# Ledger of designs, part 12: VHH binders against Uncharacterized protein AF_1724

Target 1, 305 residues: Uncharacterized protein AF_1724, of Archaeoglobus fulgidus (o28550)
Amino acid sequence: MEEKFRNCILGLAVGDALGMPVEGLSIENIRQLYGEVRDFLPSPYGDLNAGEWTDDTEQMVVLAESILETVYFDPENFAERLKRWFLETNSRRIGPSSTKAISNLMRGVHWTRAGVFSDTCGAAMRVAPIGLVYHFSLNLVERYAEISARVTHTGTAAIGGAVAVAVAIACNVLDFSDEEMLEEVLRRVEAYDNLLAEKIRYANEISDRDVEYAVEKLGNSISSLDVVPMAFYSYFAGKDFEESLIKAVNAGGDADSIAAICGAIKGAKGFAIPERWLEGLKDREFLEELATKLYELHMRIVKLT

## First folded at step 4 (VHH)

Design c45 (from a2 with I28E S53R D101H; framework vhh_7ocj_1)
Fold by ESMFold2-Fast, scan of step 4:
Structure c45 (fold): chain B 305 residues (1-305), chain A 120 residues (1-120)
Amino acid sequence: as target 1 above (305 residues)
Amino acid sequence: QVQLVESGGGLVQAGGSLRLSCAASGSEFSIDAMGWYRQAPGKQRELVAAITRGGSTRYGDFVKGRFTISRGNAKNTVYLQMNSLSVEDTAVYYCAAKYTHYWGRTYDYWGQGTQVTVSS
């Protein structure tokens, strides 16, 4: 179980760092410039080195640290920690929706009203700690995922995306089959956004098709309606961790978020992460310690339940 | 604080129809989903129908096509329209609601149950 926590957290960070250099590029542009991305590359803008992660992993760490402090998810604590992170961040690629919501929090707007009507994937990309820690109750995972999303996003696809990712992680930690996990995800996501649920189902149906076909059908924009289905497509399409992540990264578009989410879900399943990616990952030891602390918190909670 | 008030149960002839209603109180909570379960004597409680706030529905295999669930969100009420009733539909029907409290806990609330008896 501890290994699944570690591989989920590390898998998210690895996906983020792998996708970082090709964020915003089309499949054709990636093929022309790199052929196929299989390893860490530096940012084309000179702001990040190979193996460095972005706001996807940073916001996941913020959520994890909030949970470690409060034991049960507390949106007020999470909002305070997001404000602190925003003040201290050295521009590690924060999106406009997250910027607006956090600016509202910094201006004194309560977290219940600070979120913006947006379907971007900021909520889904950071939600992994909730799926890990609270996997003893899928209902609690769903509710905490929803509330954590609402701190910054009020769009139904953004909220549903966070629910989808957290529930998939929890199911994978519990050793659900892919079929059982997908059924649980679809049933719960349908409550928030029917189109998102349909696209996740479709992502599984086309998992035998190539990445270009998947992007054509599902999209690769920054919307949770594209990112989350593409992450699920990549998860189902790869036979192991490496294949899933390579497919996710080479989809282009919001590649860092697609790969971060795919890596978290696949890591939670217990798939081994290639050692070369772990050796190249910045702050690996910090992330491993974070995963261990989340596992220890989970064990403390289940003794009280 | 949260109370579910059920109505519409009773005795009906096979082939007939009944409409069950369930009204939820407690505006301090967010109602995520509402639905109906049933339990015949000596049997496990099983899902009849559920509807989410967004309008998505789910039905138990044995009632699909005959029963329809709908929700009056403004009234915090769900309705179960039961058509083409058979003696096998005889059971106590329970309204259920999922609520999220503002501190992130989910709670399932159950009504007291309403008897539905279908005579041949």
Scores: ipSAE 0.000, ipTM 0.101, lowest interface PAE 21.9, mean pLDDT 86

Design c46 (from a2 with I28E S30R S53K T106E; framework vhh_7ocj_1)
Fold by ESMFold2-Fast, scan of step 4:
Structure c46 (fold): chain B 305 residues (1-305), chain A 120 residues (1-120)
Amino acid sequence: as target 1 above (305 residues)
Amino acid sequence: QVQLVESGGGLVQAGGSLRLSCAASGSEFRIDAMGWYRQAPGKQRELVAAITKGGSTRYGDFVKGRFTISRGNAKNTVYLQMNSLSVEDTAVYYCAAKYTDYWGREYDYWGQGTQVTVSS
């Protein structure tokens, strides 16, 4: 179980760092510049070195640290930690919805009203700690994923995307089959956004097709309606952790978020992460300690309940 | 934050040639189009040449057949090859870039300008 926590957290960061250099590029541009991305590369924009992660992993850490402090998810604490992160981060890759929502929080708007009506994937990309810590109750995972999303996003696909990712992680920690996990995800997501549920189902149906076909059908924009289905496509299409992440990264578009989400879900299943990616990953030891602390918190909660 | 760095300006005699270069640096943006504009004292800024990401070009009427714009894909650099220069080409030449960020928001960026002076 502890290994699943470790691989989920590390898998998210690995996916983020692998996708970082090709964020915003088309499949054709990736092929022209790199052929196929299989290893860490520095940002072509000079903002990040090879193996460094973005605001996807940073916001996941913020959520994890909030949970470690409060034990049970507390949106007020999370909102305060997002404000501090926003002031201190060197990230130049923060999405527009997150920027607007956190700016609202900074101006004194309560978290219940700070979120913006947007379906970007900022909520889904950071939600992994909720799926890990509270996997003893899928209903609690769903509720906390929804509330954590609402701090910054009020779009139904953004909220549904966070629910989809957190529930998939929880089911994978519980050793659900892929079919059982998909059934739980679809049942819960449908209550938030029917189109997102249909696209996730379709992502599984086309998992035997190549990445170009998947991007044509599902999209690779920053919307949760594209990112979350593409992450599920990549998860189902790969036979192991490496194959899933290579597919996710080479989809282009919001590649760092697609790969981060895919890596989190696949890591939670217990798939081993290639050692070469772990050796190149920035702040590996910090992330391993974070995963251990989340596991220890989970064990304390279930022992008390 | 995007910066455009221009080079290649200077003094040249009528009938001569000059090549301007503009390199774009910065992050979180894709370049949809880059081009060159010029402004002579007392006149409005006018299009010299532009090139889109897809390679389509557009030229101002007074430079057609004499100037050629080209770009390097990897480094977001555009070149303006200026041939058969005349005194009337004397102006400050500005590099411009139209950027679309990953979120679909459009931004126009301008270089500081480089002086081209054609004598005789």
Scores: ipSAE 0.000, ipTM 0.102, lowest interface PAE 21.1, mean pLDDT 87

Design c47 (from a2 with I28T S53R Y107F; framework vhh_7ocj_1)
Fold by ESMFold2-Fast, scan of step 4:
Structure c47 (fold): chain B 305 residues (1-305), chain A 120 residues (1-120)
Amino acid sequence: as target 1 above (305 residues)
Amino acid sequence: QVQLVESGGGLVQAGGSLRLSCAASGSTFSIDAMGWYRQAPGKQRELVAAITRGGSTRYGDFVKGRFTISRGNAKNTVYLQMNSLSVEDTAVYYCAAKYTDYWGRTFDYWGQGTQVTVSS
C-alpha cells in the first residue's frame, strides 16, 4: 500500500515533467520537433529544465499539505494555502480558471462563491492525495474530490473530472480490477456530468486504437471533458507505466495534465516507474517523503475511525 | 520577503583566491535569478556575475575567466569563486536576488554587502 502511495505521487510528477515541454503542441508538431517523446526535455520557452514539474504537481502538493494539517479535508484551509501558493509560485503555466478563482479568493470572496463556471482541468490534476488518504471510503473520496474542485471550479465536467480521478486512484489502491474501477468511476461521474462519463467509457472502448485516433475522437484541449478521458485512454492503452505515459505525453495539447493524471492513476495501481525517469525527476526525495506522510496519515485515520 | 546573508569576504594578497557565499531565506520559491555586484569607493555599482534559476550565467567584462558563479541546490545558495585577484578587485560585494510577483512586477533584494580587500 505504501508503495502505491509513493508511485501515485511520483507518477503524477513524472507525467507532469514529461508532458511539460510539449504542452500546447499538436501530435504533428511533436513528431517534427522531437520525433517521439520518451524522456525529460527542457521547456522550449526557457522557463523550465528537463525533469522539472509545473503547477499540476505544485497544486497537488498544496492539497497534500492541507490534508496533512487538517487530517480530514477542509476547504477553507485549502483555499488559504492556494492563495499563498499563488503569490509565491514562479509558474507561468497556471490555467485561466485557477487564476480567476484564486484571484477571487485573494479579493476576499469565500471559497463557496470563488469558483468560476469553467470545465478546465485544474481540479482533476491536483486531486490525487484525496484518493490516496481516504480510500477507506469511496463516498468520502467522492465528496472531498467534489468540494476540493468547487473551491476553484463550478463546471460539472471539472467537478466530475476530479471525482473520476480520485475514485480511480482509490479503487486502484484497493486492488480493484480495471473493469471494477471503471464501473465505480462511471457510476459516480454520471451524477455530475453524463457527457464526461460517456467519454470515459469510450476512452476504454478505443484503448486498442492509436493515440492519433484517440485525440481525434476525445480531444486534447485544456477542458476536463478532453483531458480526463485522454488520461483514461492512456491508462488502458499501455501495458505498463512507461507505455501509458509515452502515449499520454505524445497526445500533445494539455499533455502535462493528461500525463500527470495518467501517471497518478497508473502509479496507484502499483506499476513500477522506470528508474531513468525517477533519476531525472526534480525533488524526488521531497515527493517520496510527502507520499510517506500521506500514507502515515491514512494509517492513523483508519486506526481511530 | 527575502533575506540574503553573505559570507566569505576578507583580506587576500594579489594573485590569491576567495570564495563568497550568499544564502537566500524567507520566501525563496519566487527567486528568478541571483548574482553578485560590486562597488568600489567613488565608482558605480557594477555586475560581477549572475546565474538564473535555469543555470544560465553572465559575467562582467573585467572578471571573465577569473571568477566563476555557481548555485547550490539545497538552500538557494549562490557562490562566487574569485581567482587571480588583483588590487582593482577591492570593493564591497553585494549579493542580489530578483523575483517576479503575482502581478508580473519584478523586485530586487540586496544583501548587506561583504568587503573584499586585495593587498599588493
Scores: ipSAE 0.000, ipTM 0.095, lowest interface PAE 21.3, mean pLDDT 87

Design c48 (from a2 with I28D S53R D101Q; framework vhh_7ocj_1)
Fold by ESMFold2-Fast, scan of step 4:
Structure c48 (fold): chain B 305 residues (1-305), chain A 120 residues (1-120)
Amino acid sequence: as target 1 above (305 residues)
Amino acid sequence: QVQLVESGGGLVQAGGSLRLSCAASGSDFSIDAMGWYRQAPGKQRELVAAITRGGSTRYGDFVKGRFTISRGNAKNTVYLQMNSLSVEDTAVYYCAAKYTQYWGRTYDYWGQGTQVTVSS
């Protein structure tokens, strides 16, 4: 179980760092510049080095540290930690919805009113710790994923996207088959956003098709309606961790978020991460310690009944 | 992260009309402004029209009264209605989006550009 926690956290960070240099690029631009991305590359904008992750991983760490403090998810604590992170971060890649919502929190707006009406993927990209720690109850995973999303987003696809990712992670930790995991995800997501549920189902149906076809059908924009289905497509299309992440990264668009989410879900299933990606990853030791602490928290909770 | 998809360019006769469209994929109300710039051969890029999230508009001097910018809030799409076109309006037209991302810094995102050619 501990290995699944470690691979989920590391898999998210690896996906983020792999996708970072091609964020915003089309498939054709990636082919022209790099051929196929298989390893860490520096940002073409000069802001980040090879193997460095972005706000996807940073916000996941913020959520993880919040639940390590509170034991059970507390949106007040999470909102306070998001404000501190926003003041201290050097990331220029923070999405517009997250920026607006956290600016509202900074101005003194309560978390229940700070969220912005948007379907961007900021909530889904950070939710992994909830799926890991609370996997003993899928209902609790769903509820906490929903509330954590509402701190910054009120769009139904943004909330549904966070639910989809957290539930998929929880099911994979529990050794559900891909079919069982997909059924659980679809049942819960359709209550929030039916189009998102249909696109996730379709992502599995086309998992035997190439990445170009998947992007044509599902999209690769910053919307949760594109990012989350593309992450599921990449998960189902790859036979192992490496193949899934290469497909996710080379989709372009919001590639860092697609790959981060795919890496988290695939890691949670226990797939091994290539050692070369772990050796090049920024702050690997810190992320491994974080995963161990989340696992220890989970064990304490289940022992306390 | 922000992606812009443009449409509506082409060839038109002087005195005619064209409508350009630009859709920002996945964008939200944190987008500060969207607009259109143009660049004619041998000239600098210049502002054609811009619209803020709140609906305020700005126009370049030579298009005032002829061009109208509007926004489709539900789809985060901007339109440029170009009336009474002249040969001088021939240029590549670029969609642009501005948003505040990091400690008050404004970042620009640009579309690929679309050719507008006005024949006499």
Scores: ipSAE 0.000, ipTM 0.109, lowest interface PAE 18.8, mean pLDDT 87

Design c49 (from a2 with S27F I28T S53R T106E; framework vhh_7ocj_1)
Fold by ESMFold2-Fast, scan of step 4:
Structure c49 (fold): chain B 305 residues (1-305), chain A 120 residues (1-120)
Amino acid sequence: as target 1 above (305 residues)
Amino acid sequence: QVQLVESGGGLVQAGGSLRLSCAASGFTFSIDAMGWYRQAPGKQRELVAAITRGGSTRYGDFVKGRFTISRGNAKNTVYLQMNSLSVEDTAVYYCAAKYTDYWGREYDYWGQGTQVTVSS
């Protein structure tokens, strides 16, 4: 079980760092510049080195540290930690929706009203710790995923996206089959956004098609309606961790978020991460320790329950 | 503070219709599922219909095709439309809610019941 926690957290960071250099690029641009991305590359914009992750992983760490402090998810604590992170981060890749919502929090707007009506994937990309720690109750995973999303996003696809990712991670830690996991995800997501649920279902149906076809049908924009289905497509289309991540990264668009989410879900299933990606990953030891602490928190909670 | 308030019961002739309503209040988070159970004199309480937070529905075999469960716009209200009523549907109908609190503890809440009487 601890291995699944470690691979989920590391898988998210690996996906983020692999997708980082091609964020915003089309499939054609990626093929022209790099051929196929299979390893860490430096940002073409000069902001990040090979193996360095972005705000996807940073916000996941913020959420993880919040729940390590509060034991059960507390949106007040999370909001306070997001404000501190926003002031301290050097990231220039933070989405406009997250920026506006956190700015609202900094102006004193309560977290229940600070979120913006937006379907960007900022909520889904960071939610992994909730799926890991609270997997003993899928209802609790769903509720905490929803509330954590609402701190910054009120869009139904943004909320539904966070629910989809957290539930998929929890089901994978519990050794659900892909069919069982997909059924659980779809049943819960449709309560928030029917189109998102349909696109996730469709992502599985086209998992035997190539990445270009998937992007054409599902999209690769920063919207949760595109990112989350593309992450599920990549998860189902790959036979192992490496194949899933290469497909996710080479989709382009919001590639760092697509790959981060795919990596988290696939890692939670227990798939091994290629050693070459672990050796190149920024702050690997810190992330491994974070995963261990989340696992220890989970064990303390289930002992008390 | 948690309350389930039922309404819409009463007397009806066989072949008639009734609509039951249940309003839930006092919950801090979203309710996981709401439903209707019934208990006739001398019988065990049995499921009539249930609807999950996601809108998935379940029905008891004896009411399939005659009864429809739906949720109000506020999501804390559930309705049971009962058509083609028969004397066998006479029972006390209970609203129920399944709820998971902040700490992951699961609770079942029950309304006080509303009488439905179908005369021949």
Scores: ipSAE 0.000, ipTM 0.219, lowest interface PAE 17.1, mean pLDDT 89

Design c50 (from a2 with V5Q Q44E L47F A50T R58Y G60A F62S G72D S86K V87P; framework vhh_nb_b201)
Fold by ESMFold2-Fast, scan of step 4:
Structure c50 (fold): chain B 305 residues (1-305), chain A 120 residues (1-120)
Amino acid sequence: as target 1 above (305 residues)
Amino acid sequence: QVQLQESGGGLVQAGGSLRLSCAASGSIFSIDAMGWYRQAPGKEREFVATITSGGSTYYADSVKGRFTISRDNAKNTVYLQMNSLKPEDTAVYYCAAKYTDYWGRTYDYWGQGTQVTVSS
């Protein structure tokens, strides 16, 4: 189980760093510039080096550190930590909805009213720690994923996306089959956003088709309605961790978020991450320690009498 | 304050059937999962089956296909339908439940156990 925590956290960061250089690019642009992305590359904009992750991983770390402090998820603590992160981060890649919501928090708006009506994927991309720590209760995973999303997003697909990702991670830690995991995800997500649930189901149905077909049918924009289904497509389409991440990254668009989410879900299943990606990953030791602390917290919570 | 009450145990011949029930009471907490464990004479307690509040079920390989777990969420009651019973199914069967309160705190509870004896 500790290995699943480690591979989930590292898998998210690896996906983020792999997708970072091709964020915003079409499949055709990626092929022209890089051929196929299989390893870390520096940003074409000069802001980040090969193996460096973005706000996707940074916000996941913020959520993890909040949970480590409060034991049970506390949205007020998380909101305070998001404000501190926003002031201190050097990231120039923060999404528009996260920026607006955190600006509201900075202006003194309570977390219950700070979120913006938007379906961007900022909530889904950071939610992994909730799925890991609270996997002993899928109801609690769903509730905490929803509340953590509402701190910044009130769109139904954004909330549903966070629920989908957290529940998938929890199910994978519990050794659910892909079919059982998909059933739990769809049942819970449908209550938030029916279109998102349909697109996740469709992502599995087309998992035998190539990436270009998947992007044409599911989309690759910054919307949770595109990012989350593409992450599930990539998860189901790959036979191992490496194949899933390569498909996710080469989808383009919001590639760093698609790959981060895919990596988190696939890592939670226990798939091994290629050593060459781990060797090049920025702050690997810090992320490994974070995963260990989350696992230790989980064990303290679930100890039976 | 939280109680699990098992019933339905007894003596049955090999090839027979029994249905165990476990009712949770005295709680306003959300029950996340309920399940069954068993302990045969001289052995450690082992997992049998569990069902989540969402309806997902998990079985030990030794009982898969013979036992079926189900839940009545309105009554906070879980059932274990045991078919094609074998002498090796003889054990004390324990109900277990995981509860989550409004503030997200979890509680684990165990029932008193109910004896199941399968004669040959």
Scores: ipSAE 0.000, ipTM 0.142, lowest interface PAE 19.3, mean pLDDT 87

Design c52 (from c50 with S30R S53R D101H; framework vhh_nb_b201)
Fold by ESMFold2-Fast, scan of step 4:
Structure c52 (fold): chain B 305 residues (1-305), chain A 120 residues (1-120)
Amino acid sequence: as target 1 above (305 residues)
Amino acid sequence: QVQLQESGGGLVQAGGSLRLSCAASGSIFRIDAMGWYRQAPGKEREFVATITRGGSTYYADSVKGRFTISRDNAKNTVYLQMNSLKPEDTAVYYCAAKYTHYWGRTYDYWGQGTQVTVSS
């Protein structure tokens, strides 16, 4: 189980770093510039080196830090840590909804009212620690994923996206089959957003089709309605970790978020991450220690109950 | 929120020994170094000793050979073993941790201080 925690956290960071250089590019532009992205590349804009991750991984670490301190998820603690992160980060890739919501928190708006009505994927991209630590209760995973999303997002697809990702991770840690995991995800997500649930279902149905077809049908914008279904498509379409991540990255658009989410879900299933990607990943040791601490927290919680 | 809690201070005679402990609590995923500083009445805060995550140690010249810093990573605790104490070692001793955030920024966290008094 500890390996699943490690591969989930590392898989998220690997996906983020692998997708980072092609964020905002179309499939055609990726093909023209790189052919097919299979390894870490530096940002074409000069802001990040090969193997460096973005706000996807940073916000996931912020959530993990919050949980390690509070034991059970506390949105006030998370909101305070997001404000601190926002002041201290060098990232210029923070999404518009996260920026606006955290600016509201900085202005003194309580976390219950700071979130913006938006469907961007900022909530889904960071939620992995909730799925890992609280997997002993899918109801608790769902509730905490929802509340963590509401700190920054009030859009139903943004909240539903965080629920989808956290539940998928929890189910994968519990060794659910893909079919069982998908049914749990769809059942819970449709209570938040029916269109998102439909698109996730459709992502599985077209998992035998190529990436270009999937992008045409599901989209690759920064919306949770596109990012989360594309991450699920990539998860189902790949036979192993490497194949899923290559498909996710080469979708373009919000590729770093698609690949980060896909990597987290696939890692939680226990799939091995290629060593060549781990060797190039910035702060690998730190992320491995983070995963170990989350696992130790999980074990302490289940021993208390 | 990172908190450092010192313990082990007190009154001791010249030539005696004390062991200070500093327990790190809160959300600490990576601490690059932990150490001790001291401040005597009417003086500025001065460095005493530090230990890096890898186990490298550094000491102020005034304490070399008398003080030993060590770390228990499992307990998130750093220790300062103070031997052959002198009246000039009298000070408030502060635990400090250098914490590195995942985006590469470093921050110094400080404990509240513990009083060490060495009588002549």
Scores: ipSAE 0.000, ipTM 0.197, lowest interface PAE 12.2, mean pLDDT 89

Design c53 (from c50 with I28E S53K D101Q; framework vhh_nb_b201)
Fold by ESMFold2-Fast, scan of step 4:
Structure c53 (fold): chain B 305 residues (1-305), chain A 120 residues (1-120)
Amino acid sequence: as target 1 above (305 residues)
Amino acid sequence: QVQLQESGGGLVQAGGSLRLSCAASGSEFSIDAMGWYRQAPGKEREFVATITKGGSTYYADSVKGRFTISRDNAKNTVYLQMNSLKPEDTAVYYCAAKYTQYWGRTYDYWGQGTQVTVSS
């Protein structure tokens, strides 16, 4: 179980760093510039080096540190940590909805009112620690995923996306089959957003088709309605961690978020991450320590119950 | 990068008091929390007390009511006032400082330790 925590956290960061250089590019642009992305590359914008992760991983770390402090998820603590992160981060890749919501928090708007009506994927991309720590209760995973999303997003697909990702991670830690995991995800997501649930179901149905077909059918925009289904498509389409991540990255669009989410879900299943990606990953030891702390927190909680 | 300098340890008789001090220097980061741990011969290192930058304090059950932790943020110094000392408090006391970057990276720094011996 500890290895699943490690691979989930590392898998998220690996996906983020692999997708970072092709964020915003079409499949055709990726092919023309790189052929196929299989390894870390520096940002074409000069902001990040090869193997460096973005706000996806940063916000995941913020959530993880919040949980490590409060033990049970506390949205007020998370909101305060997001404000501090926003002041100190050098990231120029923060999504528009997160920017607006955190600006509201900075002006003193309570977290229950700070979130913006938007379906961007900022909530889903950071939610992995909730799925890991609270996997002893899928209902708690769902509730905490929902509340963590509402700090910045009130769109039903944004909230549903966070629920989908956190539940998938929890189910994978529990060794659910892919079919059982998908059933739990769809049942819970339908309560938030029926279109998102349908697109996730469809992502599994087309998992034998190539990435170009998947992007045509599911989309690759910054919306949770595109990012989360594409991450599930990539998860189901790959035979191992490497194949899933390569498919996710080469989808283009919001590739860093698609790959981060895919990597988190696939890592939580226990798939091994290629050593060449771990060798090149920024702050690998810090992320490994973070995963260990989350695992220790989980064990402390379940020993008390 | 960060150095912790401890002082105030020594030999004291049971029922007596000592005040430990720990000054942090040489960092470009703000200290998030400072605290004390102790280790007696043949025992695990155990938590004693911690104080956050905001002033929240946490104590081990074995020292509650006897020890008081305080902090001078302007001096980056933490103090441990140890009252009603018992022979069981004999240990090497380690100062610890936690620096948390806003994106969540935490750095833990440890002092070299200072000996506290409580005679019966």
Scores: ipSAE 0.000, ipTM 0.164, lowest interface PAE 13.1, mean pLDDT 88

